# VH-VL binders against q9vpl3: the designs that were tried, part 54

Target 1, 224 residues: q9vpl3
Amino acid sequence: RGKINIQRPKAPHYERARVVAVTQPKYPELPKAKSCFKTRAERTQQQQENPYNEIIAREVRNWLDHSRLVAFFHLSSITADDIFRVRVQLHKQNLHLKSYGSKIIEQAVKNTRYEAIVPLFHSNHCIVFSPDPEKTAALLRIVRRVPQMVLLGGIVEETMLSRNQLVAYAQMPGLHAVQAQLVQTLSQAPGHLIQQLQAHQNSFVQVLDVHAKNQMNEETPKST

## First folded at step 1 (VH-VL)

Design f37 (framework fv_anetumab)
Fold by ESMFold2-Fast, scan of step 1:
Structure f37 (fold): chain C 224 residues (1-224), chain A 121 residues (1-121), chain B 111 residues (1-111)
Amino acid sequence: as target 1 above (224 residues)
Amino acid sequence: QVELVQSGAEVKKPGESLKISCKGSGYSFSNYWIGWVRQAPGKGLEWMGIIYPGDSYTRYSPSFQGQVTISADKSISTAYLQWSSLKASDTAMYYCARHSDEFYTGWFDPWGQGTLVTVSS
Amino acid sequence: DIALTQPASVSGSPGQSITISCTGTSSDIGGYDYVSWYQQHPGKAPKLMIYDVNKRPSGVSNRFSGSKSGNTASLTISGLQAEDEADYYCSSYAGSNTYYVFGGGTKLTVL
């Protein structure tokens, strides 16, 4: 059940400022004074020990823990105007486009079942989070219009899915119908369906690993 | 049903101002781009520009930048194409069309019926 | 200027198949899969026939199909009928600086 809330902006600049505030990445800035006149080694050490990295990594973990839909994308060069429009349209569907550095993502997923995806984030990337897995179809509808964003895979209800599996999931009847169908199948056919789903998850992780390795190889071409 | 209805034909003299309209119905007007396309007599289609009515964000073809103004009033689900000073070369059929989705990388469907603008002395 | 190149005219007999080409550059047709085709009868508004290179909207006959190879998109009409006689325009997204470009149009005559 929903409420019909058609909220039109009272003024364009007010709505725009509000949207920008919601869609802007939150990153606490380090005071400039703490970085002035440091040696190169000291600056590098301070970056590695940056407490803000831990705060952002915790934010990433919170997004992962509270999102029933997580989608991973390769991101090619895109204009500021275009990415802003994408963020606005995604936000309307309760889809949250986030970009984090590879070190922060590695720190966030270290010692978790998602650690295997880390190599994928050495290239340009972005992640879309949502608490609502039924928004997968809306996500794919929006992203097909953004050639700079290439779907790599994702996580739905803590299950890793390949690109093709996410596309198939988006075409299924609503999540409740899919869950009901799965429960029905489990009750009528005694077997290890959970193990089969985990095997699909492992296969997806292997696909991501291969893709990540291919991307790394392409980034550093070898001269003969 | 989703449709776009345009204002009626106009006959004007060079130097006059003009504002033509395109009214959308049967869908959420503020959430789809509206494009304008020109067709001179016996000639092909030329894309002029596009507007997102929700925030009045506009983009123009380089050929039409500064020649026309595109605007919208989302409270009455209407988009506008406006000239401050018409020229005889502005004589053409003008179409509005809804963009397929919320991004300008889509296609145009549906189309309005067209507004014929004739500028002569 | 006409940004996309189409033949000025194409003709065919009832029941035959014809193909209309639309050639651009790597910055429009070659760079994106956002090609659409429109049919226009005299005195009427254009009608969408194909979008995203090869997709048909509801209500468009299976006789119409689209394809793309490199910088050239093609519209193929099979089983030609008298009502197919019209002008056909291709269109492509051309990047955030230009947005959209149209072809010059092709007049299809059914003999």
Scores: ipSAE 0.019, ipTM 0.517, lowest interface PAE 6.6, mean pLDDT 78

Design f38 (framework fv_anetumab)
Fold by ESMFold2-Fast, scan of step 1:
Order: C-alpha cells, then sequence, then structure tokens
Structure f38 (fold): chain C 224 residues (1-224), chain A 121 residues (1-121), chain B 111 residues (1-111)
C-alpha cells in the first residue's frame, strides 16, 4: 500500500473518515430554534476557539486515552527523510510518532490529569504513543540511533516517569510482576517527577536563550 | 543458522562496472541494517555505508559518498554494493555485516565471508 | 581524515594478560557508550568480540573484557592462548552521519 498508509494510525484516521462521510453538509430548509440559550461569555469564547484546533485536540486526547505508553522528546533539526525512516521503524513496533503545536497540546490536556506536561512543549518536540508499555525497550533502542530526538520523560500505565526512570523501566521488560512493581516504585513521588521534567525542559530553553543573548551581547568580559 | 553469503571473487579492468551481493539467511532480513566494510590489501577496516532493507534507506561514509551505490531487495534477502566505473584503488576485500535494528548500540554481530575485488589492467 | 588511534602491535606470552587501547575524541568514544571490538584472523572475516563497551556476545570467552575511560576504550585479554593471535579493531559511533568509525588495528603476537 505504500509507506504513508503504513505510518498513519488506522483507527483514528478511519473514525475521522466515517464522521466526515455521515456528516455531509445539507442546505437547511428552515431555521431551528435552540432550546438552550448561551451566555455572552460562552458566545464570545466560541468565536475565539478555532474549530479545526478542537478537532485535532480531540485526536490528541484519543491518543492519550488509548495509550499505555507515552514518551516525550525534544526534537533537534532533522531531515524529512530521516524522521520518515524513524516513523516507519517505530510503526512496525506499534509505536506512533506524532508532533502537535503547544497550543493544541494545551487545549487537549486542559482539565485533565495531564495538564502538567504543557511546559514540555514550548520548544521543538514530538511524542510517541503506544497501547503496549512493553514496547518501551524497543522505543529506546530505535531512538538511540536518532541523536536528534532527546528523551524528556513519559507516562507509563498512567504514571509520570522521568527520563532515567523510563530507561530503568525499559531494562526490565521480561518480568511482568517486576514491571508493575517498578512502575509503582518509580511513581511514588509524582509531584517531584513532574517538577523534574518541567525543570529539565525549562533549563534547556534557558540555556538556548542565554547562549543566543551571549552571542548578541557586546558586554563581554573586560579582559578583552 | 544465521548466515551472510557474499558473491564470488571478481577480477575487473579500470572503467568497468561491478555489482556484488550479500544474501542473508536464518533471520528476519528487514530487522537488521546491512553495512559494507572495505579492507584494502594489508590495511585496516573502513566503513563504507549502511542500508535498511525494509525501505532502502541508506547512509554513506563521507569518504565513499558518490563513489559507490548501496541497494537491497528484501524479497530475496539480498543487499548490493555497486560501482559505475572501477579504479585500481578499489582493489580490496569487501565485507557485508548486519546490525540488529532493536539493539541499543551500533555494532556488527555477523559478517559475510568477504568478496575479493581485484582491479588491474 | 582521522580514524581511532590503536597501537600497531602488542605482544604477550601464553597465560599472560594484555591490553589494547583505542583513543578517539569527545565526539565518538568520549560521547557515547557504543564501542565494539572485532577479532580478525589472517584471510578470515572479522568476528565481534565486545559490543557496547563491555558486553560479550554468546560464544566469546570470558577472557575478553572491555572498558572505557574518557576518550579511550580498552580491550583486555587474560590467560593468552595461541588462538588469540590475530588483528584487533575497535569501532565507535561518531554521530548521526557517521554510524561506524574503525581504529587502525592492532596486531597481537602470542610469543
Amino acid sequence: as target 1 above (224 residues)
Amino acid sequence: QVELVQSGAEVKKPGESLKISCKGSGYSFSNYWIGWVRQAPGKGLEWMGIIYPGDSYTRYSPSFQGQVTISADKSISTAYLQWSSLKASDTAMYYCARDYLESSGYYFDYWGQGTLVTVSS
Amino acid sequence: DIALTQPASVSGSPGQSITISCTGTSSDIGGYDYVSWYQQHPGKAPKLMIYDVNKRPSGVSNRFSGSKSGNTASLTISGLQAEDEADYYCSSYAGSNTYYVFGGGTKLTVL
């Protein structure tokens, strides 16, 4: 069928195609009376929200809800060909590489338990989803051949894990009871883990900002 | 069980074209990268390039970019190394070797027996 | 134009231990834990002896061990045997456009 069909998630794409087919537009014969009256605030909010963004946000929420493994990466400059090969390799392992804008991520996770991940996406990023947490080892093996993708952390069985904790989890794939125990052990301080992930992302952005400003700054040390 | 079998020795003249082969058996061919490594007479090993047979993605060493073409046919579990115009300096032993797609590192766990290519007038 | 640096030759007697060094830069050996070692007997294909700095494939004697410190990787062979006489090559990952870089090779002579 071709590489594009292989790399695309079949279930969300199929459901989307179904919705489009059954909701074909029809010329209205008469105006409908609405039973509910919306407040001025609700009407203003509807005008500001982009309907396309809400559709994509629902897609992101479906990925989060149906994935037992979610891994977050910083993405450095990479060619379209290189990222395509990575996506194909990941897809063979039921690992789905996706990239969404930070505003879409924020809208998707608003009022959910995942809201804390938003700061991770204020720079170049991508996310890998899988329904199978046992694929964490395969994910890390594939991504270690792609230095442009830097692991920031992830979610395994609804528990937030740092980069080091995900690496530790990946090294214990053969023992289901041990995997469950490891996840419980690693997730015993979720507030701390979320702060570590946010601090790592913020530190990286801060380092880039300082580097850029230092390059522009004419106030170099007076030793010169 | 696992085996990489390379084509036989070749004797060619400068300017001639050549295509040598490396056939994998006893494993899932599309789960491994295939690399080509050159060894000139009495010299050390030089990496030339790799190919992922599943989609024919290739990477070449800077020293060999444009000098050779690497290809693969996954339906017959065979990788190829090709020259459009041979030079005397291409005289060498050529090895193919596999690198496991799901391994964490970059290393060749099985090697072919080698194909000797001699280019002389 | 620069390969990983190995001594051209090393020698030892049966039962002794020898170490072969492999020196690179922070962009290869120093930057990654992806160092491998290959043994090559005259007229034969190379054989993987060590991968990921210190791991042995099935069938490789525990007399072979690997280590890394900074920009230098080392292969140590204990209890030298006549069959160990061969050329030894180190290899390292050197970045996204250079997946494999080899050392110049070391000839091991068992006296």
Scores: ipSAE 0.006, ipTM 0.439, lowest interface PAE 13.4, mean pLDDT 77

Design f39 (framework fv_anetumab)
Fold by ESMFold2-Fast, scan of step 1:
Structure f39 (fold): chain C 224 residues (1-224), chain A 121 residues (1-121), chain B 111 residues (1-111)
Amino acid sequence: as target 1 above (224 residues)
Amino acid sequence: QVELVQSGAEVKKPGESLKISCKGSGYSFSNYWIGWVRQAPGKGLEWMGIIYPGDSYTRYSPSFQGQVTISADKSISTAYLQWSSLKASDTAMYYCATQEYGDFSEYFQHWGQGTLVTVSS
Amino acid sequence: DIALTQPASVSGSPGQSITISCTGTSSDIGGYDYVSWYQQHPGKAPKLMIYDVNKRPSGVSNRFSGSKSGNTASLTISGLQAEDEADYYCSSYAGSNTYYVFGGGTKLTVL
């Protein structure tokens, strides 16, 4: 809660201390090694993946597996107070804004059907999760007020959608069954989804630049 | 100061088309949502729809979906409410109102003075 | 179409306090903290008096306060003055399918 550092996600100090305590070796009765070479136990410990990264990667996998709506955003420079306001407004709609480091995301999606999303997280990013795909319209409405967040694409009912497909899904009012059928229809275009999402990222950056220029043109001239 | 200035009163016959306007000034027009609210004579307020001028994203009240068209031209900081074919029941005062960008609240802070539309034979 | 229920009229005397209720459902007032109140004098545009349940815009008297309990929001006006005589409308965000709903309005008479 409070202000958020979005550059790289990190657990609270308490959680990190707890992880470290759990992973500390507890073998006080082991004899001290007298060789320049490490014991088998020491080598095994050195070869383990970072337990902090594995725990957070597992959290990301759980969010992906249990969310029926996942939206990916490029995140431009934004104040901690502004991102906190966005997070609060999203949470009221059961939309959960999360930020994770690229390496953690890569570890989370490795060997899964979501591995194709990894290139989206090469730059500054954030992800919104929800168990309710009907909240897509609420998500896009909220984010339209936040020019620093640029929609790249998403996953609805386990189907990857481009930005345009996700926008189309959100704009169609209807029953849940009708919306689920629409998702299947919109996702039937063959092609390189990752390339589409990356190209769309570049397109959105251009749209953002045009939008910013239009905002500047609307400013009232200052009077002395 | 934030100000919304609406077009003048209109007197029309049933079946005629009409487009009324709401011009914003004193703020970044593209970054504020603009809503339209109707008030029939002697009746209460009814929300009709809302537009985000930056990308022209529009949503309508279920009661007004298909009955009116909301649009905006950000180059002249003006929002529009349009009817293809007016009915006598469209006689009402029409207000435009804006929601401030960045506070993430769902309310209308600034209101136009209203446009009275009278539809009679 | 009126989605929120308000009393048609309320009256009070100068210096007294009055409360106007606004009742909805769990999909509007009960589900969100986005309740606003508007004051409308005859022949004038509405004026925002309260937003986000209990917050006042700059320039609005501290005699006006708001609250919410479950599916019911309330506007309270203390130290009632003649100039407070107006119609009062509540409004709530009602989700992404409906967006906004208004109450039927309450006519406040200062006697």
Scores: ipSAE 0.006, ipTM 0.451, lowest interface PAE 10.6, mean pLDDT 76

Design f4 (framework fv_anetumab)
Fold by ESMFold2-Fast, scan of step 1:
Structure f4 (fold): chain C 224 residues (1-224), chain A 121 residues (1-121), chain B 111 residues (1-111)
Amino acid sequence: as target 1 above (224 residues)
Amino acid sequence: QVELVQSGAEVKKPGESLKISCKGSGYSFTSYYIGWVRQAPGKGLEWMGIIYPDDSDTRYSPSFQGQVTISADKSISTAYLQWSSLKASDTAMYYCARGLSEYTGPAFDIWGQGTLVTVSS
Amino acid sequence: DIALTQPASVSGSPGQSITISCTGTSSDVGSYNLVSWYQQHPGKAPKLMIYEGSKRPSGVSNRFSGSKSGNTASLTISGLQAEDEADYYCSSYTDSGTLWVFGGGTKLTVL
């Protein structure tokens, strides 16, 4: 269930354990061929699906389809007042800050060329969309004041860019910038771009792991 | 022609207030930063702060935070640098300059002619 | 007002090449290829000579070039001329929260 604290439960009485075993599937069913019957996992997932997920996924696809600038950020804890001020500053520049769950992002980009970005969203995240790629410099200026937002990379004119490439793009004038970045990106295998984007995410995860370990070590002396 | 024109030289006494100006022309004033740079007599350049005129978003060097106020009036394409109370140590040449982006280093491509401020009793 | 480190003076003869160094930290020069170089003649406003590490504005001689290695940026002036005698300042973006810093300046003498 995912308890805040997981207390080790006493072993269930054998009668209760028998009842629990009867109500839980022991072996997942795997279809061997094309079957009209869905697996138990697929049925369970469908039973828990919220119709809102598909509506929100369509919203994400619409943002991707209509945005010539998309920037991906890791998002740390931030106050409602602070994020509101960031949204106001971004909105003045036709920049739209959105937050979506990983499952919704996965549904939105499934069967698109952007499917490879899904791993970037396993942690807390947010995305900034704009129809105007000339606003990349304004975006980076505004976000630099928000230490809780860490740039991971982005998409400009349908081309995936690493953080460093996006920063470089922000400094280039007009159409020359777009053309240069397209040439640069086309010279790299798709795996290299995703690996570069994930490297920034992995570096951050390592920092979080160290913090979590330090927090656990601090709590250990308190517990007997 | 793209240019920045600054107000004329000022001679002031300690404790007096002062506001100097920097007027941009020949370009979209709201699309570029305006930075202020100080140069004391015989000394090097020192960054004071910048403003983005479109939203008046201002950032100061820690050395000048609380010592000066930077502002802009986009309707007349003019930026300002203001002191509430001048000190003798404020004697310097003050330049305004157009900044391309805070991420390009301080790439100030167009500079005003400078305003000499002399503070003496 | 954290300053970048430049030599106080450099000298050269007409036709020679000289290099002016600008040393920072990993939070400025080392992290970004975003160093700018300015030329200032006595009594005049500074003039941008190099931006984004190595790019030249319109009207700047191709004798001026910029480069970077680690935490040190360099301005190289080839075919040195008498008119190049001036003070040269480097500047860099910094992510330490100050946004920009200037070097202390280098006086170039053409002998």
Scores: ipSAE 0.006, ipTM 0.436, lowest interface PAE 13.3, mean pLDDT 74

Design f40 (framework fv_anetumab)
Fold by ESMFold2-Fast, scan of step 1:
Structure f40 (fold): chain C 224 residues (1-224), chain A 121 residues (1-121), chain B 111 residues (1-111)
Amino acid sequence: as target 1 above (224 residues)
Amino acid sequence: QVELVQSGAEVKKPGESLKISCKGSGYSFSNYWIGWVRQAPGKGLEWMGIIYPGDSYTRYSPSFQGQVTISADKSISTAYLQWSSLKASDTAMYYCARVTDYEYGSLFDYWGQGTLVTVSS
Amino acid sequence: DIALTQPASVSGSPGQSITISCTGTSSDIGGYDYVSWYQQHPGKAPKLMIYDVNKRPSGVSNRFSGSKSGNTASLTISGLQAEDEADYYCSSYAGSNTYYVFGGGTKLTVL
């Protein structure tokens, strides 16, 4: 080959969405329950087609019943490539990022202990499921680098936790930490967590709306 | 441990009715789909249908819609596959299997031992 | 009718590597990363060996690996052993209308 006076790097960098999509099994094109990204047409079809909605609703119930960790997020605008990269990182940790329409979630949690959470899902959202609650720390590390995903709260070992309680859980070792959180949650006023999650969701929607309006109105500040 | 136990082999004549069973144990039966898979002599595996025992919701393969009935009784953790009128072409091994992650579709993680159904005149 | 195409048989010697192909369409293998492989010994029920194209359930030897390119999925068995002699079936999710499809099966003979 030719002569090169400057040494070439020993460690090539191939970790890009394009390379991951080619070398790793590609996530399916159908954005049913596997992605926060869905087209408007796909969302509309899933909500209106009753037999299909029932299948997905049962899938949601199965995820809720068999996941020892469920985390709820508000999702702001994000590119398909960026969300794909997040899904790959989460999947490596046995964390499964999913998005469902509000009608499907309502059908899934109807007549269950989760029915009260339906109002949380009227804005753009996604949910992360895992059978392994010890992965909460890994989840928070990954999401910390994704400003478009805002943690609202979650469920650990069938115990509803606020955002702050879930962050605290990530730092606690072992099974008895879950028991401590359960005792704390059972000692609180009924519905407190749901109201907190709803408030955080509404606050974030307001922040997003203000940001969008400011960007549409003016790029430079006007005089006082 | 997760286990699926199926009913014993059956020998029937064309036109007779039949109901075979699949009993689950070692897991929450109502929270997992149960699938039925047929294996005809000398042929591969064919998916027939699934049921969610928690509310008895069923979905059938287009090839088996109207040919069989799938049901479940969650109080005894048992799923059923039933024919109102058997045909010689129904001769096959029938397996039940648990589906743990429906969104990943083809994940049949635990299988019953199979029920051989022979239909001849 | 068989939805996914597999070779009827494949053979290898102990210690060798063999590959079994499974070819479908863009509506199953090509459209989704939900390819599973099942091993069936004579007189026994199938056993899940690979799911999600290339993942192994606990208890399955790392000699078994999966891959996918376009509409074709492949199961590779390295360090072939006598106990690997069995029928192997591929399966794929095929959308909400069809759900699941299986291949016709491949008989592996260890010579």
Scores: ipSAE 0.000, ipTM 0.422, lowest interface PAE 15.6, mean pLDDT 74

Design f41 (framework fv_anetumab)
Fold by ESMFold2-Fast, scan of step 1:
Structure f41 (fold): chain C 224 residues (1-224), chain A 122 residues (1-122), chain B 111 residues (1-111)
Amino acid sequence: as target 1 above (224 residues)
Amino acid sequence: QVELVQSGAEVKKPGESLKISCKGSGYSFSNYWIGWVRQAPGKGLEWMGIIYPGDSYTRYSPSFQGQVTISADKSISTAYLQWSSLKASDTAMYYCARQSYDDILYYYMDVWGQGTLVTVSS
Amino acid sequence: DIALTQPASVSGSPGQSITISCTGTSSDIGGYDYVSWYQQHPGKAPKLMIYDVNKRPSGVSNRFSGSKSGNTASLTISGLQAEDEADYYCSSYAGSNTYYVFGGGTKLTVL
């Protein structure tokens, strides 16, 4: 039922973005015959010349550029009701679940620093955006209970992280302070920068692994 | 104290209507699901359905779809279970229970009401 | 209408361990890590004992533990005490059409 109920909260804004993203353009140049063939180049050029696809691609680029947390998921078969419930929980934490077609994502990230993500979207997928990287822990807490969503990796503070690195980041208290300290250390030694980066990256990965394992073993304290 | 308090026992005749209540306190009522569970005398638990009071969104077990109506009034932190026409087979203890705001796919019931006994006989 | 399969009764002596099984399908217990266990004493409302297969809420004794293998979940009670005598129900998320199902219940007798 489409009527607005005063006692019912309005649908989240990210739901409009999803509807817009999946809306197909209605301006084909082909005759009404069911079987028409175009070369791959002709299909690609026709799609790129569609102004609607460019608008959605710009929206995707805007989300990527203004989000400090981006998480990529493989999405298994899930009902519209179940995914809507997930969106509501994520929205409460300023986490925005969006789904875009693979060609729109490819168009959005082509010739950008994000181009490497294209292979992640060859099958069913979704993306979660947030301006707040400290919400990574909340994101993973929510998603752990949604087996249809499988974390593939993400981007935090413009750095591409694997699944395990993103999990470690979520569980590490004061990671921002640790990163700031690393930057300070690097600025003290203009020479031998590559050697220092490799040494600190290896140490940092070890710290994240140990931290993640220790966090997994912690029990929630009881406040009696 | 997080608590669910249910309405008192009911004795009804077949064909009569009935509405029982479940009042939440000590938590944000609109942000947690409320489920309903039936237990016939001497039998096990049967899940009936759920409601999210914040938007009155409901889902029912296939066995109870069309047999009962679940509703909520968030202004008074109360959920309801309603029958338009009772049958003798509706005789049971009815429980309401809260589900966590972190539950997405109807997982577990952490806080239970004390139950409302409904007896339908002539 | 769909219910998970539990034994009707189990028994044990004080201090011993017992295990209650709960068997479903790949569309409920086998497909999700959303298995819960409830304890019900006569005339009382059910109490949550285990959630997410093996997690205990605050206030539940560490004598209670849960596990899952394939389509079967298990509740294990160690160091049996008289107060453990109750009915035990398993439950699982069962997909978007059915949502939530309970097992038939198991009566635990402490000898």
Scores: ipSAE 0.006, ipTM 0.429, lowest interface PAE 12.8, mean pLDDT 75

Design f42 (framework fv_anetumab)
Fold by OpenDDE, second read of step 2:
Structure f42 (fold): chain C 224 residues (1-224), chain A 120 residues (1-120), chain B 111 residues (1-111)
Amino acid sequence: as target 1 above (224 residues)
Amino acid sequence: QVELVQSGAEVKKPGESLKISCKGSGYSFTSYYIGWVRQAPGKGLEWMGIIYPDDSDTRYSPSFQGQVTISADKSISTAYLQWSSLKASDTAMYYCARHWYDSSGYFDYWGQGTLVTVSS
Amino acid sequence: DIALTQPASVSGSPGQSITISCTGTSSDVGSYNLVSWYQQHPGKAPKLMIYEGSKRPSGVSNRFSGSKSGNTASLTISGLQAEDEADYYCSSYTDSGTLWVFGGGTKLTVL
């Protein structure tokens, strides 16, 4: 008695398949229970109709326009309590952590110089604003302790920076330090030039001396 | 320092028009909403509406829609509240207030108020 | 009309702690912690005391604190002083036609 291969039931004979297909009770597709969950589309539409969104969008724009440092973060499974803690730490450094919906961000930056940031907002995210670009290092120091906050990029002095660029920026010495280094380097250049010039002159004099000595030796008649 | 200075008290008769002003100083006038709040004598605060001075986007409370006009002149950092025809019921203190841009929904600075008295 | 409900009056003795409640509908208060509190002395303009439910502006006494639970926001004044006698208003965003609404106000009397 051949073991009914339960894993690959032989396709019923065509006629049987037809009868089964026809006799299969067409259960009325249960009206897709309007999942009490408003479809993503419905939620999105309802969000668009909130007059308050425009106001929030303007707020976002204001932050963007008045900030010299803007950092974008992805939030991965962060609790409200964690966010609060981070917010407090950031606030102590005059860093302002804000969270906005993606749609609001899109609305806020539409047809603006900030439109390029839209792709960064695909999931849960937050933005940190600061009027002081020198706080970038402080920001990164704080965020490093928060594994749930992933740096995506930022804007510093109206320039969009990648994550790596922002990190590099934070590591740079202050503008004044760089300027000082530059001045120092420039101030050393003349010294090096003088040294090189002097070296060449000295070498030339040496060569001339040797030549002069050789000529004098040739002119000394071997008295015999 | 942020300041909102409102125009002086007004005494009017029913049917008269009125325009009161609120001048902002000490901040970027165009970057914040200005709201108007009514307070009838012995009554509570009533939100009337807000205006964004940069583009003059204006939102009204349903109770005040069509009853008043809110406007702004950004060139002189001034917001206005105006009536085409005053009623006795318009007798109240009117406050202008700045909407804080970093947090939605609250007013951080207030004008001193303008008392409007409408009496026959 | 979506209204924030406040008690008409609250009283306390000097040194006591009092709480003023502000209750909204689930649709108004629940979505965003946008509740603010204002103090108004007679004949004076309102003053912002609390914003975003629990944040205190600079210059406001630490005796003032805000909290929110469910659809109710609360203003707590600790160590009550005579100068705290005033009207207090809560305000919040609403998505139901009116963008912002004020509560009816609470008169605080210091005994």
Scores: ipSAE 0.039, ipTM 0.616, lowest interface PAE 3.1, mean pLDDT 83
Fold by ESMFold2-Fast, scan of step 1:
Structure f42 (fold): chain C 224 residues (1-224), chain A 120 residues (1-120), chain B 111 residues (1-111)
Amino acid sequence: as target 1 above (224 residues)
Amino acid sequence: QVELVQSGAEVKKPGESLKISCKGSGYSFTSYYIGWVRQAPGKGLEWMGIIYPDDSDTRYSPSFQGQVTISADKSISTAYLQWSSLKASDTAMYYCARHWYDSSGYFDYWGQGTLVTVSS
Amino acid sequence: DIALTQPASVSGSPGQSITISCTGTSSDVGSYNLVSWYQQHPGKAPKLMIYEGSKRPSGVSNRFSGSKSGNTASLTISGLQAEDEADYYCSSYTDSGTLWVFGGGTKLTVL
């Protein structure tokens, strides 16, 4: 606000506006904020609709829409130098490591088929995006050297996969027909992603063990 | 089924160049490293180097760095081991083998081997 | 050159248990449970028997087991059979970079 000219409106316009206002119904206005009691849930929804969060949430939706490979990780304490080295190695493979706050992830996936992933982000987390699902093997190779990152699960060709299914996918041929059939064959209910978070959250050795078992089991003409 | 098929035996003279091959089948070729392992007559296994076929990232044993070149053509699922100038001491059986990771992997499937004989 | 140390030969009788040692340093065997073991019959390619210290691939007999104590990994073959007669090699990752090293090999003779 600022007032430099109190008489800025011409007298005719001011008097007309006053006459119109006087002839309007004299209805008292109640501030919306005080007219209705809002529950904690309603206030939480209002806070999560922050304009900056919505802009970042749109960025996350854009990554989800343009990535054929999305992998979710639990992230333990890691130095800035170590995470930078990981980002460089991933970037060489067209793999993009991103970190977003849990409420931004929730806002991004709300009212989408990916809403079930929200519980994965209640702890420290990071996400790797790629337009190339054939890079899943390269991703797992790089992350296997990083004990602070534990694979929780992912999305391949718009299908949610558990940790074990994503590991299995990494070991199979990159043919489109085989990829489509594999994704459908390995498809699991969203509850399996939550179970993987609980079962494998801090177990790098278990990730290696399951991968090794899946690798040996899939060394036949029948990869599944 | 996973199979690694290597090129046939070679007989060469010192100073000649040579390129041997290892073709992978029954798996996603770009998802695994291909390693090369040498075995001199009556001797043990020696790791030479590995390649990740998807980006041709190579790692060499110090003993073989600069002595050989490892390459791959992912369009035909084939890895290569090459010498610019062979020596009599290069006489050996050469195996290719598949492995998952360079740091924590193991050689799960092996080719049948290529015998290279270098003699005058 | 840094190589893993194995005995040149071991021998046993059918039904006996034998152990083959693989000794490295704190930079390889001592630091990592990533030792693999390979069986090689004369004139044939090596076959993976044990990986990641103690795990068996599909199709490998449960008579084969792997273990580690300090800087020494061990391959144990229980219920020894004539078909086990072969050369055995250990291999390990080393933190001198992404390098792999093999042991010198052990010839197992089944008497």
Scores: ipSAE 0.005, ipTM 0.429, lowest interface PAE 13.8, mean pLDDT 75

